# VHH binders against o26223, part 227

Target 1, 191 residues: o26223
Amino acid sequence: MKLLWTSQHIKVTVHIDGKVSKMDVLEAIKTRRSIRKYQDREVPEELIDKILDAAMCGPSAVDERPWHFIVVRNREMLEKIPEVHPYGAMVKDAPVAIIVCCDSSLEKIPGFWVQDCSIASQNILLAAHSLGLGAVWTGVYPLEDRVEGIRRLFSIPEHVIPFSVIPLGYPAENPGTRDLFDPDRIHLEKW
Below, E stands for the ipSAE of ESMFold2; O stands for the ipSAE of OpenDDE; V2 stands for 0.75 times the mean of E and O plus 0.25 times the DockQ between their complexes.

## First folded at step 11 (VHH)

Design K60 (framework vhh_lunsekimig_d3)
Fold by ESMFold2-Fast, scan of step 11:
Structure K60 (fold): chain B 191 residues (1-191), chain A 123 residues (1-123)
Amino acid sequence: as target 1 above (191 residues)
Amino acid sequence: EVQLVESGGGVVQPGGSLRLSCAASGFTFSDYELYWYRQAAGIERELIASITSGDSTWYVDSVKGRFTISRDNSENTMYLQMNSLRAEDTGLYYCAATHSETFYGSEPLFDYWGQGTLVTVSS
């Protein structure tokens, strides 16, 4: 295990001699599973940066890119999430969580921010998986109690809407892949 | 079609043990995250324990070390072994299920809630 940060928070570059991720995009999509159990192991800041870069590369309606992200590593804050998102109890065991938010001031067309933030959330899951991490999307919007609870807990401004909470870490479980291809859902030329 | 049926509740003395069962039908059990909730009189329903499709477990602090959740995918059944029971463990125990790939968040689909099984810890 190599960390990008020392005890003084000094960034050190991790070099991998001759080793790079070779997961194809289709393989990443087909083998990604929701992971709710994590190793007691820190996720390097550089991997979070790569994940957030991937999140911001998704398409958005009229290129409005309304997303903002909160990175939560503080254990006390992570342990408070279940108070406002009851089933987010598994989040507290993650070393880090990303909260995907919509800044409504950036919205150019009404309502499409939901699709925008969904795309960003899925990109986080795929990027995490490609980097050897596990993650799970836990929904916040459109459940008003969760939206307001997360907003209050993380001091989110009134014009910003929390959309999802995504805990992530090195996986401590290994669910198998799913075979979901259903040709009966494909229609040629017409319905 | 889809059913979750809880059983195994009863009256026990403080310090006693009970084993709850949740039998499932109508869905692919092995693909589901499974949960035990408790509803005590006059208080909100709370999550007590959960088990993922990958067999990873979580417990609320008040039951950690005393309760054990497990699943048997061949029997489509989830269990909660409750040891060292206390008066505050009294309540209706509900099992719930949600698909492992749901992004509805951590809330189970409400249609999968059973009627519950009553646990009473008293002398």
Scores: ipSAE 0.424, ipTM 0.676, lowest interface PAE 2.1, mean pLDDT 85

Design K7 (framework vhh_lunsekimig_d3; at its last look DockQ between E and O 0.89; V2 from the best seeds 0.00; counts 0 for: pae E 2.3 > 2)
Fold by ESMFold2-Fast, scan of step 11:
Order: sequence, then structure tokens, then C-alpha cells
Structure K7 (fold): chain B 191 residues (1-191), chain A 122 residues (1-122)
Amino acid sequence: as target 1 above (191 residues)
Amino acid sequence: EVQLVESGGGVVQPGGSLRLSCAASGFTFSEYELYWYRQAAGIERELIASITSGDSTWYVDSVKGRFTISRDNSENTMYLQMNSLRAEDTGLYYCAAEYSETFYGSPHFDYWGQGTLVTVSS
């Protein structure tokens, strides 16, 4: 049984004090795209601070908050990432990248750190988008060669696990918004 | 039906050049990350070159400076220019495509071509 869902997806714009609001949460989620082409332009430190603040505000299992972040701006280091992560070619062309890590010494319940770090990674993508930046999540864990390559490259201690590498910058591409709502994937009360 | 069709393979002498093409149809080419893989006899299929939707390129060390990957979104075609070919470059060359909304970035691709054979022999 279908609810009265329309196939037409319209963006909602909210006006506050006669001005158009900045991107709301639902709009940010629905319009975020992976961005792999960046302007040759520095990202201000203040925006990185806002993004990392947002990253740390997600839920975590038993509030363990196991995430640590490495901010990479050094061009030589960004250029070395594709040597240990072959599918991260765009990182060398980004002005900055954030490496999301798990400090296993902060883990209170085994295995949930993967979900914790996934939440932090997605929050980085959404916060970047909301601030006019583009970013992409390049996966590291659980691919052992990538984990060990990134660990060695950034002198990450053995008890810390690199989870994702997220290059970001001002976007030099503008892919369209995806329309992915599929009511056939929604089951009411039971399967 | 989605298709990737490789062409340009053949027999060439050491030091020669070949240009491979990968023609795509049935999907929005500009929204895909694109790859060339090589499978040599007795060796697992390996990534040799890639080009992102943003035109960033990657090359395996053995082909750096000799191979050049490029894409033409208006023609839905990716190319691999191969110069200074060596006997070790002999193999079946596959193009592959992966949708840009991925964080996996490994050889689990939406679309693979059939391959084109490159033989470098004396």
C-alpha cells in the first residue's frame, strides 16, 4: 500500500526576518554530493574548526567518542596519500584533507567505533557542504593495506586506526541533486 | 544495457606506442570515476591508471611517465596513451567505471569492459 507520496521532490525555502535562511539540515542532506574537483584556493582555518566541531557532535556507542582527527594542509603530504591509497587520486589536488581516526584506548564497547567514526565522517561531509565547501569520503578501514599505508605515512600509533581520508575545498564542479526516494523500500509495521 | 567497449589493442614491438579507447554507453559518463586495469598471464588484475570526475589522475609506478590517461565527457570516451612499451606491459587491458557516490573505491565496479589485448614482442 502506497501512502500519498508524490514523485515530484520540491526544495523548501524558509524566510526568516524577510531573508532567505542558509541551507537547512534536510536540504544539506539531500543536496550534498561527493566533490573531487577543487578550486586552487585555501580553506580558512575557522571553517575547518567549525567542521571538526560538527564532527564531534554525533552520537557514539556509550558516549565513547573515540575519534581523533589529523588535518593535512602540507602539499608534500597530500601528494603522498595516493601512493598508499590508489583510489584517493583527488587528495593531491585538494587544499586540505581530514583523516578520521579511532583511538582504540577510548573504546568502551568492542566494535562500535566503526559506527562512531562513520557518523563523524558523514558529519564532516554535511558540515563542509553547509559551509559552501565540497568534500568526498575515501574509505580506509577495513582495507588493511590502506590502513597500514596511512598509518605509516602520518606516524599514527599502533592503538589508533585510520578510518577515512576526506579531502575538501571550494568546489570546482556542481553535480546535480539526486532523487532517491523509493517508497517500495518502506515497510509498515512488518516486513 | 550499459556497455564499455575497449579498442586499440594489438601487437607492437618494444619501444612502440598504442592508444587504447574505452567507449561508454547507457549511463551518465561524466558522473563516473574511470579506470584502466591490466591482467597479465598468471597475475591478478591490477589497477594501472585512473581518472576522476574532477580530472585527477593516478598511475601505478611501473607506467608513470610512459602512460597518459584522459577522458572526453562529450564523446563518452576514456583513453590510455601508451608510450615506450615493454614486454612486461603485455596483457589484457580492461576499462572500468564506478559511480562517484562511493566511499569504497576498489575493484568492485558497476561496469567492466570485455578487455583489449596488448602484446609487446620482439
Scores: ipSAE 0.710, ipTM 0.865, lowest interface PAE 1.3, mean pLDDT 89
Fold by OpenDDE, look of step 12:
Formats: structure tokens, C-alpha cells, sequence
Structure K7 (fold): chain B 191 residues (1-191), chain A 122 residues (1-122)
């Protein structure tokens, strides 16, 4: 049984079999932080499966579910990602990364795929956190250089658009808590 | 008030070394990704090195093996050790900071310094 640190010094217990302590959804949302430092520890496939399951549970426009996921564990490939994604330096230090993609051929209406893939990406982050892992969203789309870089690197077909790269691992940092509530952004009945 | 102040620039001969510093104040330094940019005369600003809040580093190919980026969170300072300097390294060097909960990674960062000039000439 391993103890992982989360925001606000929340201890997440991870069992050898991949089981973790339960975290409610609000806690997961409130305590999630981007994690860019990882332990030298492999992420069990079971946890990745759970994360991907969560990634596919979000809504999508007209239920188009255009998302695809590339799971990258190969050390060489992980090390190459920063070469085409300069702002994804932490990917080379992660044991695994998930690349979220949109298959444009699955779109039923144009343009909503960004929302769909965003939802999927956020669910990956929340699921990872709830399972005692750390993750970070590195944006790929809509920056053309990153999109094409990832496309070339992973031989992604033209009709598929890489959207985000999300490295994951057991966290080796604790960025702390945030309070981002802003009542000035809330309007009752009218602006 | 948020400040990023670069220092350590100067004139050096080819093959020489400089160490740049970027002193930060007014924000939680440890929660930011940090970047070094440079701009040569007549050329667009380019990213040359980065260091994440988790100490992952990145370098542009032209500086790999010669430059080393580092950070000291206790001192709120980022560094760029530049060795084996070349004429083409001449330019204004900027530090930038991006909050760790962002995911865009654009040159439109939260904070920029004013730059420090590095001149490599014989």
C-alpha cells in the first residue's frame, strides 16, 4: 500500500492491485492540480483503463464521441514528444502519456469536437487525480506546429486531429490548494 | 507588483561563458513554468529553454549541450548558464513565466522581463 500526496495534503492510498481510496467528485475537482513531476514508478494498466473509461463517459455533441486515445509508454517516444511540443517538457519524465485526438470523420456537426475532447481531457485529469495519479493538460490544438508535430511523430492520419497530450504518473510534487471562487463572476437573473 | 528582472548580460568573446539570472517577485514563483527567450536583431523572438514547476527542462537544438536552465524556488530566481557562446547567440534575452494551471503554452505568458543584452563578439 502506497501513500500519495494530493493538494491540501490529502493522502491518497493506492493499493498494489490498483485500488485507491475513494474520492468524491467535488473533492477531486477542488483538489486537482497540474502535476509535472512524477515518481520513478510505472502506472498499472488497470489505472489507465479506468482513466480511459472515464474519458469516454463525458457528453459530446449529438453523442458523436469523436475522441480517440493514444496511450504512450515507449520511453523513446515519450522523449521525442517535447521535440515537437516544447511546452510539454514534463512528458519525457512521465511513465505514460495519453494523447487525446479527434476523428473528424466521426463528427456529426462541425466544431463541437473541441468541447468533446476538452471534456474527455478534463475527465482524464480528474480520474487520474482520484486514482492517486498526477497529470497535466498540455495543449496541442489549435497550435498548428504542435498539431503537425504530434501528427508526424505518431503517424496520425489527416482526418484525425491531435488535441492534447496528457502525461501521467504518480506525483512527486504537491502544488497545494487553490481558491478560485469569484462571486463577481456570478450574476443572478440578469447581468 | 509582479516583476521579472533579468541580469547577467554583457559582452563576451566567442567560446566564453555567461550566467543569466531572472529574479522574480510578486507571485508564487514555484507554481510557474519558466522560460528563456531571446531576440536577435531583425529576428523574431524565439524560445530557447524552459523549466517546469517540476524541474523538467527543454532546450532548442541550437543551445543543447551549451546552455543549462535552472531554478531556485527559495530565491525566486531562474538561471541560464551559457557556455561555449557563439556570435549567433547575440541578442536580448527575456525571461517569462506561465502559471502552472495553464495549458496553452503561448508566447503570451503571464509575465515577461525587460530583457538583458548578450553580445558575443571577437
Amino acid sequence: as target 1 above (191 residues)
Amino acid sequence: EVQLVESGGGVVQPGGSLRLSCAASGFTFSEYELYWYRQAAGIERELIASITSGDSTWYVDSVKGRFTISRDNSENTMYLQMNSLRAEDTGLYYCAAEYSETFYGSPHFDYWGQGTLVTVSS
Scores: ipSAE 0.714, ipTM 0.874, lowest interface PAE 0.7, mean pLDDT 91
Fold by ESMFold2, look of step 12:
Structure K7 (fold): chain B 191 residues (1-191), chain A 122 residues (1-122)
Amino acid sequence: as target 1 above (191 residues)
Amino acid sequence: EVQLVESGGGVVQPGGSLRLSCAASGFTFSEYELYWYRQAAGIERELIASITSGDSTWYVDSVKGRFTISRDNSENTMYLQMNSLRAEDTGLYYCAAEYSETFYGSPHFDYWGQGTLVTVSS
C-alpha cells in the first residue's frame, strides 16, 4: 500500500483492506462529490456504524438531537424509492441508503429541526467520503409528495418527518475536483 | 452561452414511434441530471423520464415500457425513444438539465429547451 505526498497536501495511509481511512478534514470537504454510480460491492455494517456515529456528532438546537436514521439494504425497498422520489433514480442502484428523519417529539424549540437534520446529512456525506465511499443527498423535505411517499413506503409514523434519502456505495465514477471559491460572496464588517 | 435544443417531434398515428433528441451547447452533460418533460394543452408540465449522471433511469407509469431515455455524453445529446404512441402522448416535449451537485431535484432547472411538438392523431 503506498500513499503519494505533495508539498501542499498531507495524506495518510489507507490500509489494503480499506477499512481504516484517515483524510484531512479540509481535503474531505473540498473533494467530496455527489456520487450516483456504485460498484456491485456490499458496504460493511462497520462502515455504516461509523457514518451514523459521525452523523450524530453534529450540534443541534439546544441539544435537541431530533434525528433518527433508517438503514435500507433490502433490494425491493431500494427499487421502490424512485417510485415516490423520481429525482432519486440512482437509489435503486445503490447497495444501501440512509433515510434521515426528524422525530418532532424531540424538538425542543420549533423551527430548527431542519438545520439539525441538515447537519446530520452533511456529516453522513463527509464521513462516507472519508471512508472511501460515495454518496449523494436526495432531498425529501419540504416536498410534500416526497415526504408522503417515503413515509408510506417505510411506515414512518405521523410525528416523524423523513428529511433526506442518502444512497451510498463504493464509487464507480470520479467527477473530479472543483474550484468554487468566490470572493464576491465575502463581506467584511457589513454587507 | 448555454443552449438546449430538442428535435425529432412530428405527427404520427397511434401505435407509431418517434425518437426525440436534445443537444446541448455551452456546457458538458456529464455532470448533469437530465430530464424529459411533457406539456399538453391546458396542463402543467409533467416529468416523464429522467437519467442521472450515473445512468440510472426513471419513468412515470404512463410511459413505462414504451419510452426509453438515454444519453451520449460524448455528443452532449440525450434521447427519448417513444414507442406505441397514444393520443394522450400529444404535447410539447422539453428537455432540462440540472447540475449534479444538487440535493433537491428541482422543478427549477438550470437549463430548459424550447420544446418539440409531438402530435398523435388518427
Scores: ipSAE 0.508, ipTM 0.794, lowest interface PAE 2.3, mean pLDDT 88
ESMFold2 (binder alone), look of step 12: mean pLDDT 78; pTM 0.774

Design K8 (framework vhh_lunsekimig_d3; at its last look DockQ between E and O 0.85; V2 from the best seeds 0.00; counts 0 for: pae E 2.1 > 2, unsure alone 64.6 < 65, SAP .726 > .668)
Fold by ESMFold2-Fast, scan of step 11:
Structure K8 (fold): chain B 191 residues (1-191), chain A 122 residues (1-122)
Amino acid sequence: as target 1 above (191 residues)
Amino acid sequence: EVQLVESGGGVVQPGGSLRLSCAASGFTFSEYELYWYRQAAGIERELIASITSGDSTWYVDSVKGRFTISRDNSENTMYLQMNSLRAEDTGLYYCAAEYSETFYGSPYFDYWGQGTLVTVSS
């Protein structure tokens, strides 16, 4: 009998105090934090591939899926990002960054690409966290100077819009727990 | 009450040095991105230096090599060491803090200080 190789999705495992625990979706969402300090340690290509696979699985307006991704590992290029994005200082200290872009030629419904690329960006953050990495979303769109700076730096064509820059790596900081549930923001049946 | 309080400003001669401090209270300082802004007469506030929760630093070109930003999370204090001061460095210096779970950046910060005046005589 011939064996067929099929893709398998396995629950993410997180090492806590040397013990292996499994992180479900709700745990990943609730415990994800923005991470701006990274270990001097390479992120394997296989993990980046898993993150980008997850990024492309989000819902999209009219299923237009306009997202494209630039993976930046070159140290000189990472060091240049803060020159065009002053609030992205941590990018130069990350081992890798993902630039989320919209290809406007794929847009089917005006304006919804912002939501599409937001979904992709959040999926990158969640997938990275689930794989034991830390990441942060540094905003690019709709700030024109940042958009054009990133476009020029990475030779992005005019019909493609850089949306976010997401540095990631193995975390070297552990921010505290957030308690954000606010029942006053929940309205039953009417406002 | 949540507060950022700047101190260390004053009058100095060109070529002099000052160290500004920004003391924080009422929030978890280690979870904030921290900024020094300068406002000179007739211009909008300019970002001069920043330090992330991860200790990454940024400087505007006019102060690179002259100013050093640092943070002490145990003391809930941020510093700006200013060396080789020039007449153009005269202005009100504001510290600002932005919660780490942001993707926007300036100008909408959680907290701003009242400012400390630096006057470089020339």
Scores: ipSAE 0.693, ipTM 0.853, lowest interface PAE 1.3, mean pLDDT 88
Fold by OpenDDE, look of step 12:
Structure K8 (fold): chain B 191 residues (1-191), chain A 122 residues (1-122)
Amino acid sequence: as target 1 above (191 residues)
Amino acid sequence: EVQLVESGGGVVQPGGSLRLSCAASGFTFSEYELYWYRQAAGIERELIASITSGDSTWYVDSVKGRFTISRDNSENTMYLQMNSLRAEDTGLYYCAAEYSETFYGSPYFDYWGQGTLVTVSS
């Protein structure tokens, strides 16, 4: 079965076997949107694997790669996430979510883990989009209530910091594309 | 000019119902996450309900089963149906909007209304 998704002039073809039409990196970046509505359709494990592979391909400070990923498919757990993360309402409606975490014991330099996990999270979003899925970054860190909520919910050890919750699914909305280029933010040689 | 204008507040008896509206203008309404906050006298503002651009909803426990948040993108309006109102529901109710490409989820949203007063009193 072939799934065709059209976002304005962009067509993404996704096969059930995880085969998708190729999307170049610039197109993926430019056309990616946060998706908060999902089809009642399971995401194949193969696609999750590809997404996680992409998540681990980004750079990190001194190659510390402090990231861990919790893949959540359990319906009960997905439904509980909004209870501790009120801005993650869409998580309960997603077939799967990835929780990006930092293992502080893996840090080589303090503080860079935020950049590392951000890169990982963004790669998840881009990979998902390139594979015909929709995703959204819901911020957990640095909000203590959300961090602790997710920690307790998933029994995450104290040295591991939940960073983001990213629900994923086949998109059921089309928010369109954006043009955010601002030449005023570009300075040549000097400010 | 961006505007969020709340309406529908008033005085009701316990057990009564109100429907709040938040009329939006000046931005692409469909691309925003929407929130209802309330602030009772002497208490910090609290999030009570939210609705995403994908129509996912969230409620604080104290209003679950009694309040219903909804949105009409064609009318650029968000609603809060409040049933079985209680004295503790008294407060100023605020509408807020957050652009869908944000991920922080801070109480510092892009846009806030001025609020509409809800008074539940016998």
Scores: ipSAE 0.754, ipTM 0.889, lowest interface PAE 0.7, mean pLDDT 91
Fold by ESMFold2, look of step 12:
Structure K8 (fold): chain B 191 residues (1-191), chain A 122 residues (1-122)
Amino acid sequence: as target 1 above (191 residues)
Amino acid sequence: EVQLVESGGGVVQPGGSLRLSCAASGFTFSEYELYWYRQAAGIERELIASITSGDSTWYVDSVKGRFTISRDNSENTMYLQMNSLRAEDTGLYYCAAEYSETFYGSPYFDYWGQGTLVTVSS
């Protein structure tokens, strides 16, 4: 496996299905876009496993790792999500969605589970992108009507909090990359 | 700068039809989530239809089967075809846009037009 030296000095080489992925980590972060149009094509279980492995690699407050994931492939269930989450219309068109949840019984520091689940959610987006998939984070928490709607729909117990719904699939759109770097947001030494 | 302009409102009898248009400038329409909201007197704006950048649509139950949202990115325009209009559909209709790199979906952070009035009366 040949490590490529670039102007960024470091490349991460990833083995996928016997093939070499050459996507640099910084490139993945900069080129990931929210994808809301998907091919009519199943996402292999192997890719979902890799994505969830990545989701669990993030740091968490005091290593509490409060996250749980519900993998939804059932067509009827995917079609019901927009009924409780009107801004998630694209979920009904996705081959699969991942619901990121917090198990509050694993929480060690109150309130940090939001950061923990946000880290897991972003890792899902990046891992999906690196594997040739498109995804989008649709917000659930802290909107109580969305939280309760998703909890009821998936029979999520009271001590488990649904945080985000992330539909994903092989992309059927390409919104392109953006240049959003804003030097005015950078403060040296003090505000 | 973003600008949204609604048109097509008017007075119509119950059972009639109207087609609303929303023309956008100052941004690439294809990279936005698009929405129609309506507001009756004394009531908060309500989301009635949406269309994603990927063309997935959603409708509130009260308009399903009667209203159709669509977009034409080449003309930077969104439409709302309203059929079988009822008195309860009377109100000010707003189009709204939200940049597609969002995970929240909130009317209070969207770009808004000034609205177009729809009056359903005998």
Scores: ipSAE 0.529, ipTM 0.801, lowest interface PAE 2.1, mean pLDDT 88
ESMFold2 (binder alone), look of step 12: mean pLDDT 78; pTM 0.775

Design K9 (framework vhh_lunsekimig_d3)
Fold by ESMFold2-Fast, scan of step 11:
Structure K9 (fold): chain B 191 residues (1-191), chain A 122 residues (1-122)
Amino acid sequence: as target 1 above (191 residues)
Amino acid sequence: EVQLVESGGGVVQPGGSLRLSCAASGFTFSEYELYWYRQAAGIERELIASITSGDSTWYVDSVKGRFTISRDNSENTMYLQMNSLRAEDTGLYYCAAEYSETFYGSPGFDYWGQGTLVTVSS
């Protein structure tokens, strides 16, 4: 049994490199790829601000919004990430990274901060893509060594949990896009 | 049915060259990050080179400028061209593959090969 999914288009216009680019939300979702190679080119502060604004616009369990963000541009700090995160060795050449954190003192429902921070991380990836940047989510939580290493490296308080490290920049690689739709995972009315 | 098979190892004198191959089957090769690891006697396995699905490469400092990683998605094969080989390059060389859209970010959770031996000696 096969079924077809029909979606509506939502159009978003973004200025990229001085040009107006039209990318609807569905196209952004479907064409975003993890990027691990970046141009030797600075990311403007205003684009980071737009990305972080988007990160904070996700749904949140009981509106706890426990996310905090560390923006890292210091080359010496970026170079130290691989010491505590093995994947950082491939992405240390990014011009900037965002560390997504949970402030556990803001948690209202135990455990849902993971979903909150996952939503924020995905919004960072999509917003970056929509602005002509590339990014990759490198997992921190729930890997104890990575959590404690990142906490120590960035002086993160005990009650704050580093969740993900997301390097980003202008892409210097161009992976293809995917089509992952699987109708066998859709159940009508019942399992 | 998923397999990574290394080949091309052997004995070579210092300053020599070898080309390692890693042939893959059973998965969509073009969608995977690919890695070369090596393990010397008494030393834990270390990442020496990687290539992304977008053809971006990384090398550990000890092999930078001497080794070149590449991939051929049409042949489902990854290569490691090793030049100016040193005694310290002796070891078992393993290929590994990890899905490009993973947020886990550590090879060894998807697929590993069996290894191929490289010996640099007189």
Scores: ipSAE 0.571, ipTM 0.752, lowest interface PAE 1.3, mean pLDDT 86

## First folded at step 12 (VHH; framework vhh_7nfr_2)

Design Z1 (at its last look DockQ between E and O 0.01; V2 from the best seeds 0.00; counts 0 for: pae E 16.0 > 2, placed apart)
Fold by OpenDDE, look of step 12:
Formats: sequence, structure tokens, C-alpha cells
Structure Z1 (fold): chain B 191 residues (1-191), chain A 124 residues (1-124)
Amino acid sequence: as target 1 above (191 residues)
Amino acid sequence: QVQLQESGGGLVQPGGSLRLSCAASGFTFSRYWMSWVRQAPGEGREWVSSISYSYGWTHYADSVKGRFTIARDNVKNTLYLLMDSLKSDDTAVYYCAKHIYSSKPKTQDAFDIWGQGTQVTVSS
């Protein structure tokens, strides 16, 4: 049973038989949307592994690679995340979430970890999309209440900073694509 | 109190049918995958079937595929197992189990709550 999600322009043929249609990088970038509704369907571990592999392929300052990932599948824990993360309501409906963290002890240059973890987070989103999954970036850092909430909930050490919570699942919505190109934001040679 | 309670077991002839029920209480039933697991005499626990919490995704062991149907009623907080074409090898205590994860179980550690079980005996 081919669930043909016909978005107006991109037939994401989610082949039930595990054949993930290969999406090129530009297509992935252009068509990715935040997905906040998920099917009642498990995400195979193999896909999570691929996503995490992609997450670790991004550049980092001086190759510091400060990121850690908590993969959360425990339903009770997923249900608790919204309690400490007000904009994480959709996490409770996802079959899995990835928490991206920074180990400050791995920093070589202070402050670049935000960029590093951002890159990792974005790669998670793109990889998920390319694999036929939906995801959304829910920011944790730099909001102290969310940082501490997630830290306490998952017993994260003080030297490790939770950065983002990314719920993932097979999408149960199709928000369509947006044209975000703005030529007014492009400056040639000078401002 | 968190509880699962199975019912509907009994003695049936080969080729017969049974309907098992599992009443859930003390937790939000609709938010969890549920499974049936059985244990035959002298054998270990065998996963039988799983059902997702909202969309009705189902999984079956190869040994019961095509004969058993798992279902749930989230309004009644009840899990069901329809067993058709029963065989002697289906004789076991059948347990209802609550999932920790929203996925097909890999091990017994995938469950945190169990019922007391109901005996199913298939005999001529």
C-alpha cells in the first residue's frame, strides 16, 4: 500500500516495502518542512542510525565535534518533555525524539558549539526528510528554563548542555512547500 | 492502580475460535502500544502480536499470522485478540502487556506492565 502523499510538487512515495526513494540534497533542502504530526508507526532503528550518522557529518569548529545525542523512545519520557518544553507539545505524539547536546569539555574554542550543534540539528532534519520522515527543531538552548528542564528530566551532567529536541516520525501532515527565496536579501559585492 | 486483566481464555477444539480481552486501568491506555505474549508449558514467553496506540498498526508473529487478529478499543480501555483456526500448539497462557516504546517489541524488556494471564487450551 503506497501511501502517496501528494504534495502539490513532490510525490514522496513512502514505499512501505522499505525502499526509501533517494532524494537529492537540493530537493531535501527545498522541500523540507517542520512536521509536528506523526503517524502511529514506529521508526526503524536503521533510519535513526542513518540520521545520526548524518548528524555527525557536519563541520565543527576546529573539528571539535562537541555533540552528543540522546535517542528517546520511551513513551513516558516523551510524554514528559512537553512539561518542561512548552513548544515541544508534538514530542508526545512522536515515536522517537533526538536530543542534541553539547559536551562543553570537548570545546576547543568557546562559543562555536552553538553553530556545531545547529549544523548537527539541521542535518538531522534533512536526513529525516530524505528518508521519508518528518521532524521539527524545537529549541532548548538558550532558554534556561528549557535547558534545566531537559537536563533534570534526562539527568544530563552539568558540563553537557541540551541544545535541541527533535521529534521524528512518519509524517501525518503535508504542509506543502514554501518559496522562501528573497532576492532582496542578496547583495552583490557590497551591501 | 495500574493493572491489566486478561479474560476469555478456555478450552477449545482444534479449528475453533476464541476471543481474548484485556482490560486496562491506571494509565492512559490510548497512548501506548499493546501486545499479546504467550507462554506454553515448559517453554519461554513468545511474542504473539502488537498493536499501535491510535492508527491501528498491527504486527504478528509468523506462527499466528493469518489466524489471529489484534484489536483495541480505546474508549473501553480494552485490548483484544481474536484467535481463529486454533491449533494444539497455540495452547499457552496468554498475557497482555503494555509497551514502553512505540515500536514492535524486540525483547521482554519492551514491556513494563503485565496481566496475570489467561489460559488457552486447544485440545480434541
Scores: ipSAE 0.507, ipTM 0.794, lowest interface PAE 0.8, mean pLDDT 91
Fold by ESMFold2, look of step 12:
Structure Z1 (fold): chain B 191 residues (1-191), chain A 124 residues (1-124)
Amino acid sequence: as target 1 above (191 residues)
Amino acid sequence: QVQLQESGGGLVQPGGSLRLSCAASGFTFSRYWMSWVRQAPGEGREWVSSISYSYGWTHYADSVKGRFTIARDNVKNTLYLLMDSLKSDDTAVYYCAKHIYSSKPKTQDAFDIWGQGTQVTVSS
């Protein structure tokens, strides 16, 4: 469903279906869901650029910014990913996927690249959602078979570590919003 | 063919030093955590030390902390264990082991490839 609306309580025009979106950040965080079914529709390059710009806005340990991104649109390559990634079946049906990688030569503090690339990955999910796209984070690191498989498929060098594969596209499903707030997870002053 | 080959063991007096090496081939050495594990006569395997693929994280068993140093050279695909202040209790076969990316790096099921071992004997 394509929704365009304006109201007196919302003084901005929002654009859905791949057009520019002005979604509130808290709304984006609360309403984002993993989307595994996609329309047969191309994602414009300009939207991918906006998503990757957002990915690179995340903080990193001592500003090390260890991330690199592989944009995959080639149908043959997308169809090969499930062969080395057992929970990546939906990737073959996506118009595009982004592989988030760490260049270990850019590390300034050992091991924090995992947090850095996690932040970039989450920013990809939120940016895609705000632009009317659906995405899902499929894990690669730290699973040896997945890391090796993805590295071979995309000719990723030894010092670069594939972290996640994120298929994305215009959503063909609506799993609904969840209310996950749990006050028992909040501790004042100490455990 | 995947292979780990240890060297540098031998007979040494208490208080002495040895440097063990482990040459790796047939896999991308720099992508994996590596460990040293030892087995004393009549005992099970005991984890000794681990080092991350980026060599920024080193871990040691309490029994060797302060006396042993683990290191790696990702260009030469070689793992090292510098052993100082050796004691009779350090007598064992020392194995080089490759991690599987397990969350339990100190157990046998965390490792999928082992070397043949090198004997270290500390004797008066």
Scores: ipSAE 0.000, ipTM 0.111, lowest interface PAE 16.0, mean pLDDT 85
ESMFold2 (binder alone), look of step 12: mean pLDDT 82; pTM 0.844

